# Designs tried in a protein design chat: VH-VL binders against Diadenylate cyclase (dacZ). Part 25

Target 1, 269 residues: Diadenylate cyclase (dacZ), of Haloferax volcanii (d4gzm5)
Amino acid sequence: MAALSELLGDLVADVDGLFLFTPSSSHYEQFAETDVPTVVIAPENTVEAETFVELPLQFQNVKDRIRFGVEGAMEQSIVEAGDTIACNVGTFGGDPDSLVRVRVEENMRSGIYDLFANSRADPGVIRDVFEVAIELGKKGQKGEPVGALFIVGDAGKVMNKSRPLSYNPFEKSHVYVGDPIVNVMLKEFSRLDGAFVISDSGKIVSAYRYLEPSAEGVDIPKGLGARHMAGGAITRDTNATAIVLSESDGLVRAFKGGKMILEIDPEAY
Short names: E, the ipSAE of ESMFold2; O, the ipSAE of OpenDDE; V2, 0.75 times the mean of E and O plus 0.25 times the DockQ between their complexes.

## First folded at step 11 (VH-VL; framework fv_satralizumab)

Design T49 (from T47 with heavy chain K65Q; at its last look DockQ between E and O 0.43; V2 from the best seeds 0.00; counts 0 for: pae E 2.3 > 2)
Fold by ESMFold2, look of step 11:
Structure T49 (fold): chain C 269 residues (1-269), chain A 120 residues (1-120), chain B 107 residues (1-107)
Amino acid sequence: as target 1 above (269 residues)
Amino acid sequence: QVQLQESGPGLVKPSETLSLTCAVSGYSISSGYYWSWVRQPPGEGLEWIGFIYRSGSTRYNPSLQGRVTISRDNSKNTLYLQMNSLRAEDTAVYYCARLWGDFEYYFDYWGEGTLVTVSS
Amino acid sequence: DIQMTQSPSSLSASVGDSVTITCQASQDISNYLNWYQQKPGKAPELLIYDASNLETGVPSRFSGSGSGTDFTFTISSLEAEDAATYYCQQYDNLPLTFGQGTKVEIE
């Protein structure tokens, strides 16, 4: 019988690169002799690959893992727009079991890699808040569109640079984003004015925080509302990430350093 | 009192894999603080290697080019470091340390350190 | 990466002298800076967090100040036991980075 690596090599012979997502050592070795550039995308470089892109966060969703890996590779100049890449991914756990051909496009620089990779906060916390915002954008609250403002990370400084709009229902609680029951609470409280403040470890520090909106010193598209201006401003002044759901257009946006780094339609995510 | 103690080989060869263990006593490694590795080449400064978040997720210094893995075993109250593809420049004292990492990020308890020499 | 530059690399002073160490960040880090003391053969020990807050049990002769990019660490009256290497460390963002250290010797 023909070697597995020879059969797979024929299937990917016309690509500019082969991306192996979280391969075992034996799986990686099957491709070591190909003349196609091979990149390992994984949490750690345990296979000792020559070219490696770190996943600071493991995604269950295969599409997100591919998106994240391709963006990471683009950021490191491993691939460029116009390249065709074969992505070997595991869809059900274990060694990679699926092959997806991807044409690298410049618009694939979506900001998702930056959102998770370049933060002091736990990437899983940012992901969990982002997923709440996405779900809220898709379903609303009781079928009605809602807006929301989540400030993730640097919570001490964010609290010092904000003021309460009302009594903080989380003041004496020790609850963390990512817990399904807590995610329900976040959606319920999103009907209320003000911002949520969430620590690097995912503790919900406060709801109902007033953040001054400001366009000064922020790079933000014209026409966005007060939540976006407040989110932009606080991330200019702190090391926090802002995740904003717009009630009017239903888009989820993220800000870091006073700059919008992500704009996503929840239905497309 | 919280106590941290590193152990592992003192001498390793280039291209090999370093494996270090940090035994923690007086505090549960599975709760509270973050847990980190820091190294110091002889006579030189300190370099953060990485840490493990409260959640179990990890972050690493990009200067190590994806060669490191940090893990923990909650039942043994133990933190681990693996570093692949060792080079002479990896010769250093390796410390494990407890990191407060929610509001402030500082190292409040350190192990005694273990010298790892990478040479033929 | 946020580079931390300490000055001087070393100094020598007498018991009772006031000594000052500076630390400069490559970008604005607000007050997100700590100071550590490391004695020979020992692990570092936290002295000051958030630029100016003395850690519990640290003698009052140690102090820190600064914000933004420029930070100062001072020992107001040097004691023999203060012979050590001192490091600043930023925590504004990852990777966590240290200054290269300042060795303080007693004459």
Scores: ipSAE 0.503, ipTM 0.763, lowest interface PAE 2.3, mean pLDDT 85
Fold by OpenDDE, look of step 11:
Order: structure tokens, then C-alpha cells, then sequence
Structure T49 (fold): chain C 269 residues (1-269), chain A 120 residues (1-120), chain B 107 residues (1-107)
């Protein structure tokens, strides 16, 4: 028992902060008043923490979850490069079962947090679109893999930089992503060519949009297809976020500012 | 008709916390739009403080990041602004306003504003 | 942040005159610009959105034009009631930012 305590002692030695990922109220109360600042990282601040970082996605990968939380904390000036933090996380989807010691580095600013926190669009909308894309990636459509391109935010400019390929099934409709019925519709229309355009507030503006920005200067990894190029290019020329589901490899990718910011495996999510 | 009414302390001491309330009538804050706070120092221009999305997420001016919290109570149809560690420079008329926040971001309805003076 | 610079800071004109105010953005903001009127002791009021769209109920003597970085607000025939400070506001990106304002006085 003593040896185990020593092991844990080494992990928490000289830390500058304690990060609690999705703690229960009782858990937070137990560790809210430590010798170091306590930060709660969760989808919602249900425990009424003094210091809170919002976690918009349920990262299954603990490393990614921690990185996101740390980046958020950096962006909020809660921590800075050089700090050492102890991260209490749930690795297996339940109660906190792990303690990870992390030294904060400047390179942890990956832009993932920015994708949600610094977008003009509602971060909830971006989340909802990701969830649709991830679900679509897992199940496909009618048992077949499908590709999709979602452009979220800055819809006015996006529409001006695109043209319709056919009739817009969402024309004169006022439907919003995140609605279960609407999400089913999105999945059904995912077989259509072109991009979905979604407003900052989550209104589905259009399907079947052909994006017309130049691909010149877009920073997209080699080997990615036309959807990725279009998504990258449109985000270069607008303040929109592009979410791409690849039909070929089944991965979900996000673009902002003409760059790929995030890659998610739906099967691991 | 949509109406907004700010209320709060007219005087706050430096380093203390400001709490403002905005009562909204004529429209349910849970029904749509974004809801925002804007301030204006005496004789100066307008500064956007932040807004709350329909989802409840918030955006703040980076200049005030870490000091500001915007919240709402749907049952009371009321908005709240909390600002910590007040400074003399925080002296301003504080407005609550409705913001379209979708295709366009314009403020179409404003409260009358409430003056907050930060002084010892 | 996107900086909005208005010109002039103040002007004086007579009733019936045409008045022009300019707003320059530090970067291309497309048509994502609004214009507000603020009278003394009052909250701002929206006049124009999306650079050129007149808000409902606003007199037609008010107009806006421009795109990209340069925008213009015009009062075609100034009325006494138009004495106010006018502000441009961009929403291309957060944070939302305002110009410093232009005070219009009536001679």
C-alpha cells in the first residue's frame, strides 16, 4: 500500500494544477480544495466549478481528451507552457480511473479547441454535425459506406462561393441540425453530390452545393479526395468549418482556415 | 414588442464583482436569437462584451476573457452578466441587446442601459 | 481582432445637406457590416445591415454601400432629428467590433 502511494505521489509531485475530466459532484467536492488549482473539463459545468473548460466532443481516446482540455486551458490562460498538471480521467468510460501527469507544451496548441471555442458558429452546432458525420461513418447509408461534406457557419459567404447542382431539398425549410428527424434527413441526403451548408445557428441552408473556391494554397494532406480539397478551400476563403466524411477510409476530418485541424475514426469514437 | 431592461448596482468598488440583470419581455429568450451584452464608457464608443447562444454556449470578447460570465434563466426570461475584478476602466453604460446571430449579426433591440461606475 | 475605422470623427452640416461617413475594415469583411444611430442618452438603433439593407421603419434618406474593406453611410438630406453619433459594426469574425463613431451635428 505504501509503495502504491509512492507511485501516485510521484505522479502528483510538484504539479501546478489538477484537471478533473467529467467529474461527479461528489468527486469534484472531494478535490475542489487542493493545494493546487482545480480545473474541471466536461461537456457541461454541472458541478459549478470555479474554473471550467468546455469539452464539446466525447473523445474516446484519453490522450486526445487530455490534449483538448489542456489546449482549452491554455487558451483561457489557466495554464501556460512549462506548467505541469495532473489529469484525472476515465479511461474506460466510467468513473475516473486514471491519473496522467502532463507537462504543458506550446505544441499542444493544435487548433482543435479553437475549432469549437473560437468559431463564430455555435459550438453545439459543430458538435451536432460531427455527431451526424460520425454516426454516418459508423453505419453508412443503407449498409454502404458514404461520403459527405458539411460546411458549418458563415453560410452567406459560403452560398456566394458555391452554386446549386440541383434542387435544394431544404429550400423554404426551417430545419436545424441536432434534431433527430433532421439528422435522419441529412443521412438520407448524404448520397447526394455536393456539400451541405449549415448556418451558424444550425439551420440547414442547402444541400447539393458545388463549392467553387480555388484549391490553390490549400494545406491539405496528400492523398485526400475532392471533398477534402473543397472543404479546405472553402474554409480558406470563409470563416466556415468543413466537416468531411471520407467514403474511402471512413474517417471524419475537420478543416478551418484552409487547414486540416482534426481527424476522427468513427469506429473508435 | 420586445423590451429589455437592465438592472444592477450603479456603483462598484475596484476588485469587486459586477452582477447585472436583464429582464426580457415580449419574447422568450429560449425561442431564438442570441442575447448579448455591450458596454460604452462615458463619451466613448461601443464594446461588445459577449453573447449566449441558443444552446447556452457563450462567446466573449477576448479583451474580457476570464473575467466575464453570461448566463440566463429561461424560466424568468432573464439574462445575467457577471464581471470579476472590476477596474476603473470598466466604468460604462452596460446594455443588453438581442442579436440575430445566424446569417447576420446585428443588434435589433436594446435595453436603455445601466450606468456602472467603478470607484473606491 | 478586426479594427473598424470611421471617418470623420465628427462633422457639422445643415438641414438638407448630404452627409457621408466612411468605415474602413482592417481586413476584408465582405458585406458583413451594420450601421447604427445613437442619440444622446439613448441606446443605439440599427439603421442598416449587410452594408446596404435598410432596416424596417428606417427612412429612405439613409443608405449604405460598400464591400470588402471600404464602406459608406449616407444621409441624402439631413434632418434636424438626425443629430446623433453613428457607428459601423462588423460581424465577419468574433469579436464583434464597432467603429469609434462619427458625431453628426446640425448647424
Amino acid sequence: as target 1 above (269 residues)
Amino acid sequence: QVQLQESGPGLVKPSETLSLTCAVSGYSISSGYYWSWVRQPPGEGLEWIGFIYRSGSTRYNPSLQGRVTISRDNSKNTLYLQMNSLRAEDTAVYYCARLWGDFEYYFDYWGEGTLVTVSS
Amino acid sequence: DIQMTQSPSSLSASVGDSVTITCQASQDISNYLNWYQQKPGKAPELLIYDASNLETGVPSRFSGSGSGTDFTFTISSLEAEDAATYYCQQYDNLPLTFGQGTKVEIE
Scores: ipSAE 0.826, ipTM 0.942, lowest interface PAE 0.6, mean pLDDT 93
ESMFold2 (binder alone), look of step 11: mean pLDDT 92; pTM 0.941

Design T50 (from T47 with heavy chain K65Q G66K; at its last look DockQ between E and O 0.59; V2 from the best seeds 0.00; counts 0 for: pae E 2.9 > 2)
Fold by ESMFold2, look of step 11:
Structure T50 (fold): chain C 269 residues (1-269), chain A 120 residues (1-120), chain B 107 residues (1-107)
Amino acid sequence: as target 1 above (269 residues)
Amino acid sequence: QVQLQESGPGLVKPSETLSLTCAVSGYSISSGYYWSWVRQPPGEGLEWIGFIYRSGSTRYNPSLQKRVTISRDNSKNTLYLQMNSLRAEDTAVYYCARLWGDFEYYFDYWGEGTLVTVSS
Amino acid sequence: DIQMTQSPSSLSASVGDSVTITCQASQDISNYLNWYQQKPGKAPELLIYDASNLETGVPSRFSGSGSGTDFTFTISSLEAEDAATYYCQQYDNLPLTFGQGTKVEIE
């Protein structure tokens, strides 16, 4: 009867590339001398890899990490549709402990890489807004679930396509997402209705903006509420990214181009 | 009052690394604009190389991103460009420029430009 | 990448003439288009932002119009100092891209 290793050999046979997700230096060095092109996908390039894709967010969903790595590698022309890659990913602490064989398909372009790397907004700003939304989703405000709507980028057009619900507490300020004091203010003002509008550089342009909800021409799963429809609609009509925290299910969702690109569970973070 | 001035070598050889400096005066480079490099081959059009956000993060033209690094030194009020593996096609006038960002994106102040010739 | 196509590549006109330059984007860029003037030996200078808005200090003889994919730049009464190359530039997506330029000469 065939040995287990012989039966599993096709998982790594004839791969065109190797993707290492967040490897230690010693783990990376074990593979650096292989004949197969190697791509490192990690929060920073600590191993000094020649081919590197920066993870802007620690995606807990393995599929999302792989999608990001594949799209980034395609942008660097390291892989093409039709290539087969081996992805070494981690599901527990420490070095990568799992291996996934992936065939690169021409429809793998989900938009997850573009959400951070190719949008007009500073990818650090998008990350910082995600972090605020995740913290709100975990803690709520004073232990109660909350919803929030953050619109990032293309702020001039977003402001023109919206109207105020109330006085803008940021009207005369020069404050930016990522400042711990500002992040506390964003969480506190999330109790109130409306959207935050954040510029490409992370300036808090406004709070309390009304955005017209719409499902027309927006790819939204049924049953999602007004914030999701408003976020979807504004990203259909502008170059902005919408980051939406749902009060009802506690999930954080991102929209770009009228499409839901990413859905994450704050409790997994 | 805002002045940008490029400096660097006029003649370099293929495969070498180009290092350019942009001295900024009359405005602090840390104060909320984006700072960019743009090049123009002699007698040809303009090509955006990349910029640095207020945060210090960078974006590059994908055609150049593997060969180029933009950085700054806020204490010297200076912007830098490094470009590796030079080719004859990299012969151009190199400009540093301030990019007004956040709402509209346009270049409102430019340096005088510095000609870089790549030739053996 | 968004390609920007200008026409004509060059033109000659007399002082007092009206001249028109067009710029076509390879995709809909709404009004995210700027126009620059570059005189010989000088860096470009912004004239018009967002397709139609004059930058501060730009003479009113310069104008721009259009949206989507087709844009027009006009000098309503050409002056000798307007001899230059003119560029459109989009900012809808990265990379930022310029048209190939239109050289305007005085007859």
Scores: ipSAE 0.435, ipTM 0.721, lowest interface PAE 2.9, mean pLDDT 85
Fold by OpenDDE, look of step 11:
Structure T50 (fold): chain C 269 residues (1-269), chain A 120 residues (1-120), chain B 107 residues (1-107)
Amino acid sequence: as target 1 above (269 residues)
Amino acid sequence: QVQLQESGPGLVKPSETLSLTCAVSGYSISSGYYWSWVRQPPGEGLEWIGFIYRSGSTRYNPSLQKRVTISRDNSKNTLYLQMNSLRAEDTAVYYCARLWGDFEYYFDYWGEGTLVTVSS
Amino acid sequence: DIQMTQSPSSLSASVGDSVTITCQASQDISNYLNWYQQKPGKAPELLIYDASNLETGVPSRFSGSGSGTDFTFTISSLEAEDAATYYCQQYDNLPLTFGQGTKVEIE
């Protein structure tokens, strides 16, 4: 027992902070008053923590979850490069079961946090669109894989850089992503060609949009399809975020500023 | 008609915390739009402080992010601003305003503003 | 941050004159620009949104134009009641930023 405690002791030795990922109230209370600053990283601040970083997605990959939290903390100037933190996380769901020692580095600024926290669009809207894309990736439509392209935010400019491929089923509608009924509609229309355009507040502006930005200078990985190119290009020329579900590989990807920022496997989510 | 009314202490000491309230009438803050705080130092221009989305998420001016918290109570139809560690330079008229935050971002309704003076 | 620069900082004109104010953005903001009027002791009031759209109830003597980085606000025929400070405001990106203002005085 002494040896095990020593092992844990090594992990927490000389840390500059404690990061608690999605702690219960009791767990937070237990570790709120440590000799180092405690930071709570969770979807919501239900424990009324003094220092909080919002986690907009439930990253199944612990490494990604930690990276997101650390990046958020860096952006909020809670920690800086050179700091060492102890991260208490749940690796297998439920109660915290892991402790990870992390040296904060500048290269941890991947842009994932920025995707949600520094967008003009409501981060909740971005989240909701991701959830739709992920669910669509997991279930498909009628058991078949589908591709989809969602452009979130800066809808005015996006509309000006696109043209309709067909009748817009949302033209006279005031419906918002996140609504269960609307989400069903989005999934049904995902079989159609073109992009969805969603406003900053989550209003579905249009379906069947053909995006017309030049693909020149877009920084996307080789081998990705036309949807990815279009998503990357439109985000280069606008302040929008593109969320792409690939029909071929089933992965969900996010683009901002003409670059791929995030990749998610719906099956692992 | 939409009306906003700010209220606050008027005078705050340096290093203390400012708490402002904005009572909204004529429109439910939970029904739509963003709700924002803007300040104006005497004789100077306008500075956006932050706003709260319909979802409850917030955005702040980076210059003030570390010191500012915007919240709301839907049941009271009231907006709140908290600002920590006040300095003399925080002396300003503070406005709450309704912000169109969908396609456009413009402030269409403003409160009358409340003067906050930071002084020893 | 996107910086908005207004010109001039102040001007004086007579009733009936045409007045022009310019606003320059530090980067391309498309048409994501609004204009406000603020009278002494009062909150700002929206006049123009999206660079050129007149807000409901605003007199037609007020107009806006421009896109990209250069914008213009015009009062075609100045009235005594137009004495105020005018501000441009961009919303291309956060943080929302205002110009420093242009004070319009009536001779």
Scores: ipSAE 0.827, ipTM 0.942, lowest interface PAE 0.6, mean pLDDT 93
ESMFold2 (binder alone), look of step 11: mean pLDDT 92; pTM 0.939

Design T51 (from T47 with light chain Y32W; at its last look DockQ between E and O 0.64; V2 from the best seeds 0.00; counts 0 for: pae E 2.4 > 2)
Fold by OpenDDE, look of step 11:
Structure T51 (fold): chain C 269 residues (1-269), chain A 120 residues (1-120), chain B 107 residues (1-107)
Amino acid sequence: as target 1 above (269 residues)
Amino acid sequence: QVQLQESGPGLVKPSETLSLTCAVSGYSISSGYYWSWVRQPPGEGLEWIGFIYRSGSTRYNPSLKGRVTISRDNSKNTLYLQMNSLRAEDTAVYYCARLWGDFEYYFDYWGEGTLVTVSS
Amino acid sequence: DIQMTQSPSSLSASVGDSVTITCQASQDISNWLNWYQQKPGKAPELLIYDASNLETGVPSRFSGSGSGTDFTFTISSLEAEDAATYYCQQYDNLPLTFGQGTKVEIE
């Protein structure tokens, strides 16, 4: 037991902070008052932590989860490059089962957190759209892989930079992403050509939108298709976020500011 | 009719924390729209402080980032503003307002405002 | 941040006069601009949204135009009750920002 304690001792030695990922109330209470500042990183602040970083996506990969949380903490000036933190995280879901020592580096600012924290659109809406895309990527439609393009936020400008390919099934409707029934509808219409346009508050504005921004100067990785190009281009010219599900490789990608910011494997999510 | 009413201490000392409340009536804050705080120093223009989304997420003016917290209590239909480390420059009339927050971002309903003076 | 610059800072006009206020954005904000009226001791009131749309209940003597970086607010025939400070506000991007205001006085 002494040896094990020493091992843990090395991990927590001279840390500048303790990050608790999705702790229970009892767990937080136990570690809320330590020799170092305690930060809670979770989807919601259910434990009423003094210092909180919102985690809008449930990353299955522990490394990605930690990076996202740390980046959020950096953005909130909770930590800075050069700090060392101890991260208490659940690797296999559920209760915390791991302790990870992390040296905060400037390169941890990947822009992923910015996707949610600095968007004009409601972060909850972006999350909800991701969940739809991820689920669609995982299950497909009628057993077949599908591609989809969601443009979230700055809907007015997006609409001005696009044209209808056909009748808008959401015209005169006031439906919002995140609603289970609406999500089913979105999945059903995913077979349609064009992009979905979603407002900042999550209202589905349109389907069947052909995006018309120039692709020139867009920073899109090579090998990606027309949906990715369109998503990247529209985010260059607007304050919208593009979420793309690839039919070919099944991956979900996010674009902002004309750049790819995030890539998710639905099967690993 | 939608009505907003701010309340606060009126006088706060430098370095202390400001706590304001906004009671909303005529509309449930959980039903829609964004809810925002805007301030106006005496004889000056308007400065947006921040707002809270329907989801409960918040956005703040970067000029005030790190010092401001906006929250709400749906059961009380009340908004809150907390601002830390107050300075003389924080002296202003503070308004709570309803923000459309969808296609357009305009403030359609305002409280009467509450004056907050930061002085030793 | 997007800076909004109004001109003039103040003006004086007579009842019946046409009054024009301009607002310039530091970047292209399309038509994502609102105009507010604020009377002394009162909260601002929305007059125009999306650069040119008149808010419900607002008199037709008020109008707005423009897109991109240059916007104009006009009172076609000034009334005594129009004495106030007027503000433009952009919502192309966060943070939301206001012009510095234009004080309109009645001679």
Scores: ipSAE 0.793, ipTM 0.920, lowest interface PAE 0.6, mean pLDDT 93
Fold by ESMFold2, look of step 11:
Structure T51 (fold): chain C 269 residues (1-269), chain A 120 residues (1-120), chain B 107 residues (1-107)
Amino acid sequence: as target 1 above (269 residues)
Amino acid sequence: QVQLQESGPGLVKPSETLSLTCAVSGYSISSGYYWSWVRQPPGEGLEWIGFIYRSGSTRYNPSLKGRVTISRDNSKNTLYLQMNSLRAEDTAVYYCARLWGDFEYYFDYWGEGTLVTVSS
Amino acid sequence: DIQMTQSPSSLSASVGDSVTITCQASQDISNWLNWYQQKPGKAPELLIYDASNLETGVPSRFSGSGSGTDFTFTISSLEAEDAATYYCQQYDNLPLTFGQGTKVEIE
């Protein structure tokens, strides 16, 4: 039968663009000669693609990877609403093994790309906090489920709009998220300890911050608890990102601008 | 005392690449501040070009997207700017500056600036 | 992008006068605004951060006020060395943006 790369080429000949998600160099080279604009979406541009969108987080949900890739390409003016894109994605480990055809629509500007790319905070800091929250969601604290509330970026405004619940163990510290020892400390202090406030550069500014829960002006699914309402509210009132781990359902959710942007299942990671 | 000194070509041609160097003394470029480039066309106002985070990640003014790269060499205590596809509009005094970033974002130390003229 | 509109473009005043410069943001930036002084042939210098806080070593004749979208910068008793161009700069969001500048001249 014809080589897989030849069959994929024929299947995508009528699209406005081809998105390759995390391809190996050999996989990318199979499509280098196509006349269709080709975009690589990956954590790092290891294949040295001419057109590239960086993934800041390894989204296990294929839909979220596609959302991010499409929104990033729209923001970079690589595609526009009305275009038809072929997305070559991996649903298993390794090279992309599936093809998804997507019609680009303006309502696809959901904010998932903006969560990382348009934040004042270092995108790597946002990623590092997500990774802590995901690990907590998978393993809990000493085997028990926990909730956590992380507020990332715009820490000056966040501190002004919050109150201490208790002594801040980080008051005189100069420690940063992403350091393995600091990540252990964050996990140890995560149960019912109010909010963590983390600066644009990843400095742990405070723990135990009270944030007023509020549904006013917050686009939040009904039935979510106080941490979600507080996280949503603070992102309405500041330029921060809220990353919330739910004790009850174990999901990690992100808020920006008073809206829930992303919901992930730690068990899928 | 923190001191910054820009260097590079004073005259460059359109469509070429500009390469500027900022030598930093009196402070480690890898320490807790951000490092930025700012430009000022002759007789006009200031435009932020971009900065490099403590981590080494970069952010750029969207108006210059795809044309600029900021990098650093920690062992030489040096900040760099590369700007591709130069145009006459890129004629400006180019400053490097130390940026207090994280909570506030203000420039507390500046270089003397270097004039770059883009001309045929 | 947050646009910063600065007024006036220039002014001329005598030593001892009080001068006021305004800066207007295109959206609410709280008090995340700085003021810089730039003398001819020199780089800008920070005078005021967070709308109203004097940087260390800055004379008390300089002051700033405002929040939200409307900010003012005042020199209460103009001195000859204050002839310079003054810039506001916001840091509520990226990109960092400056006002167009106000040139202050001594009559």
Scores: ipSAE 0.518, ipTM 0.765, lowest interface PAE 2.4, mean pLDDT 85
ESMFold2 (binder alone), look of step 11: mean pLDDT 91; pTM 0.931

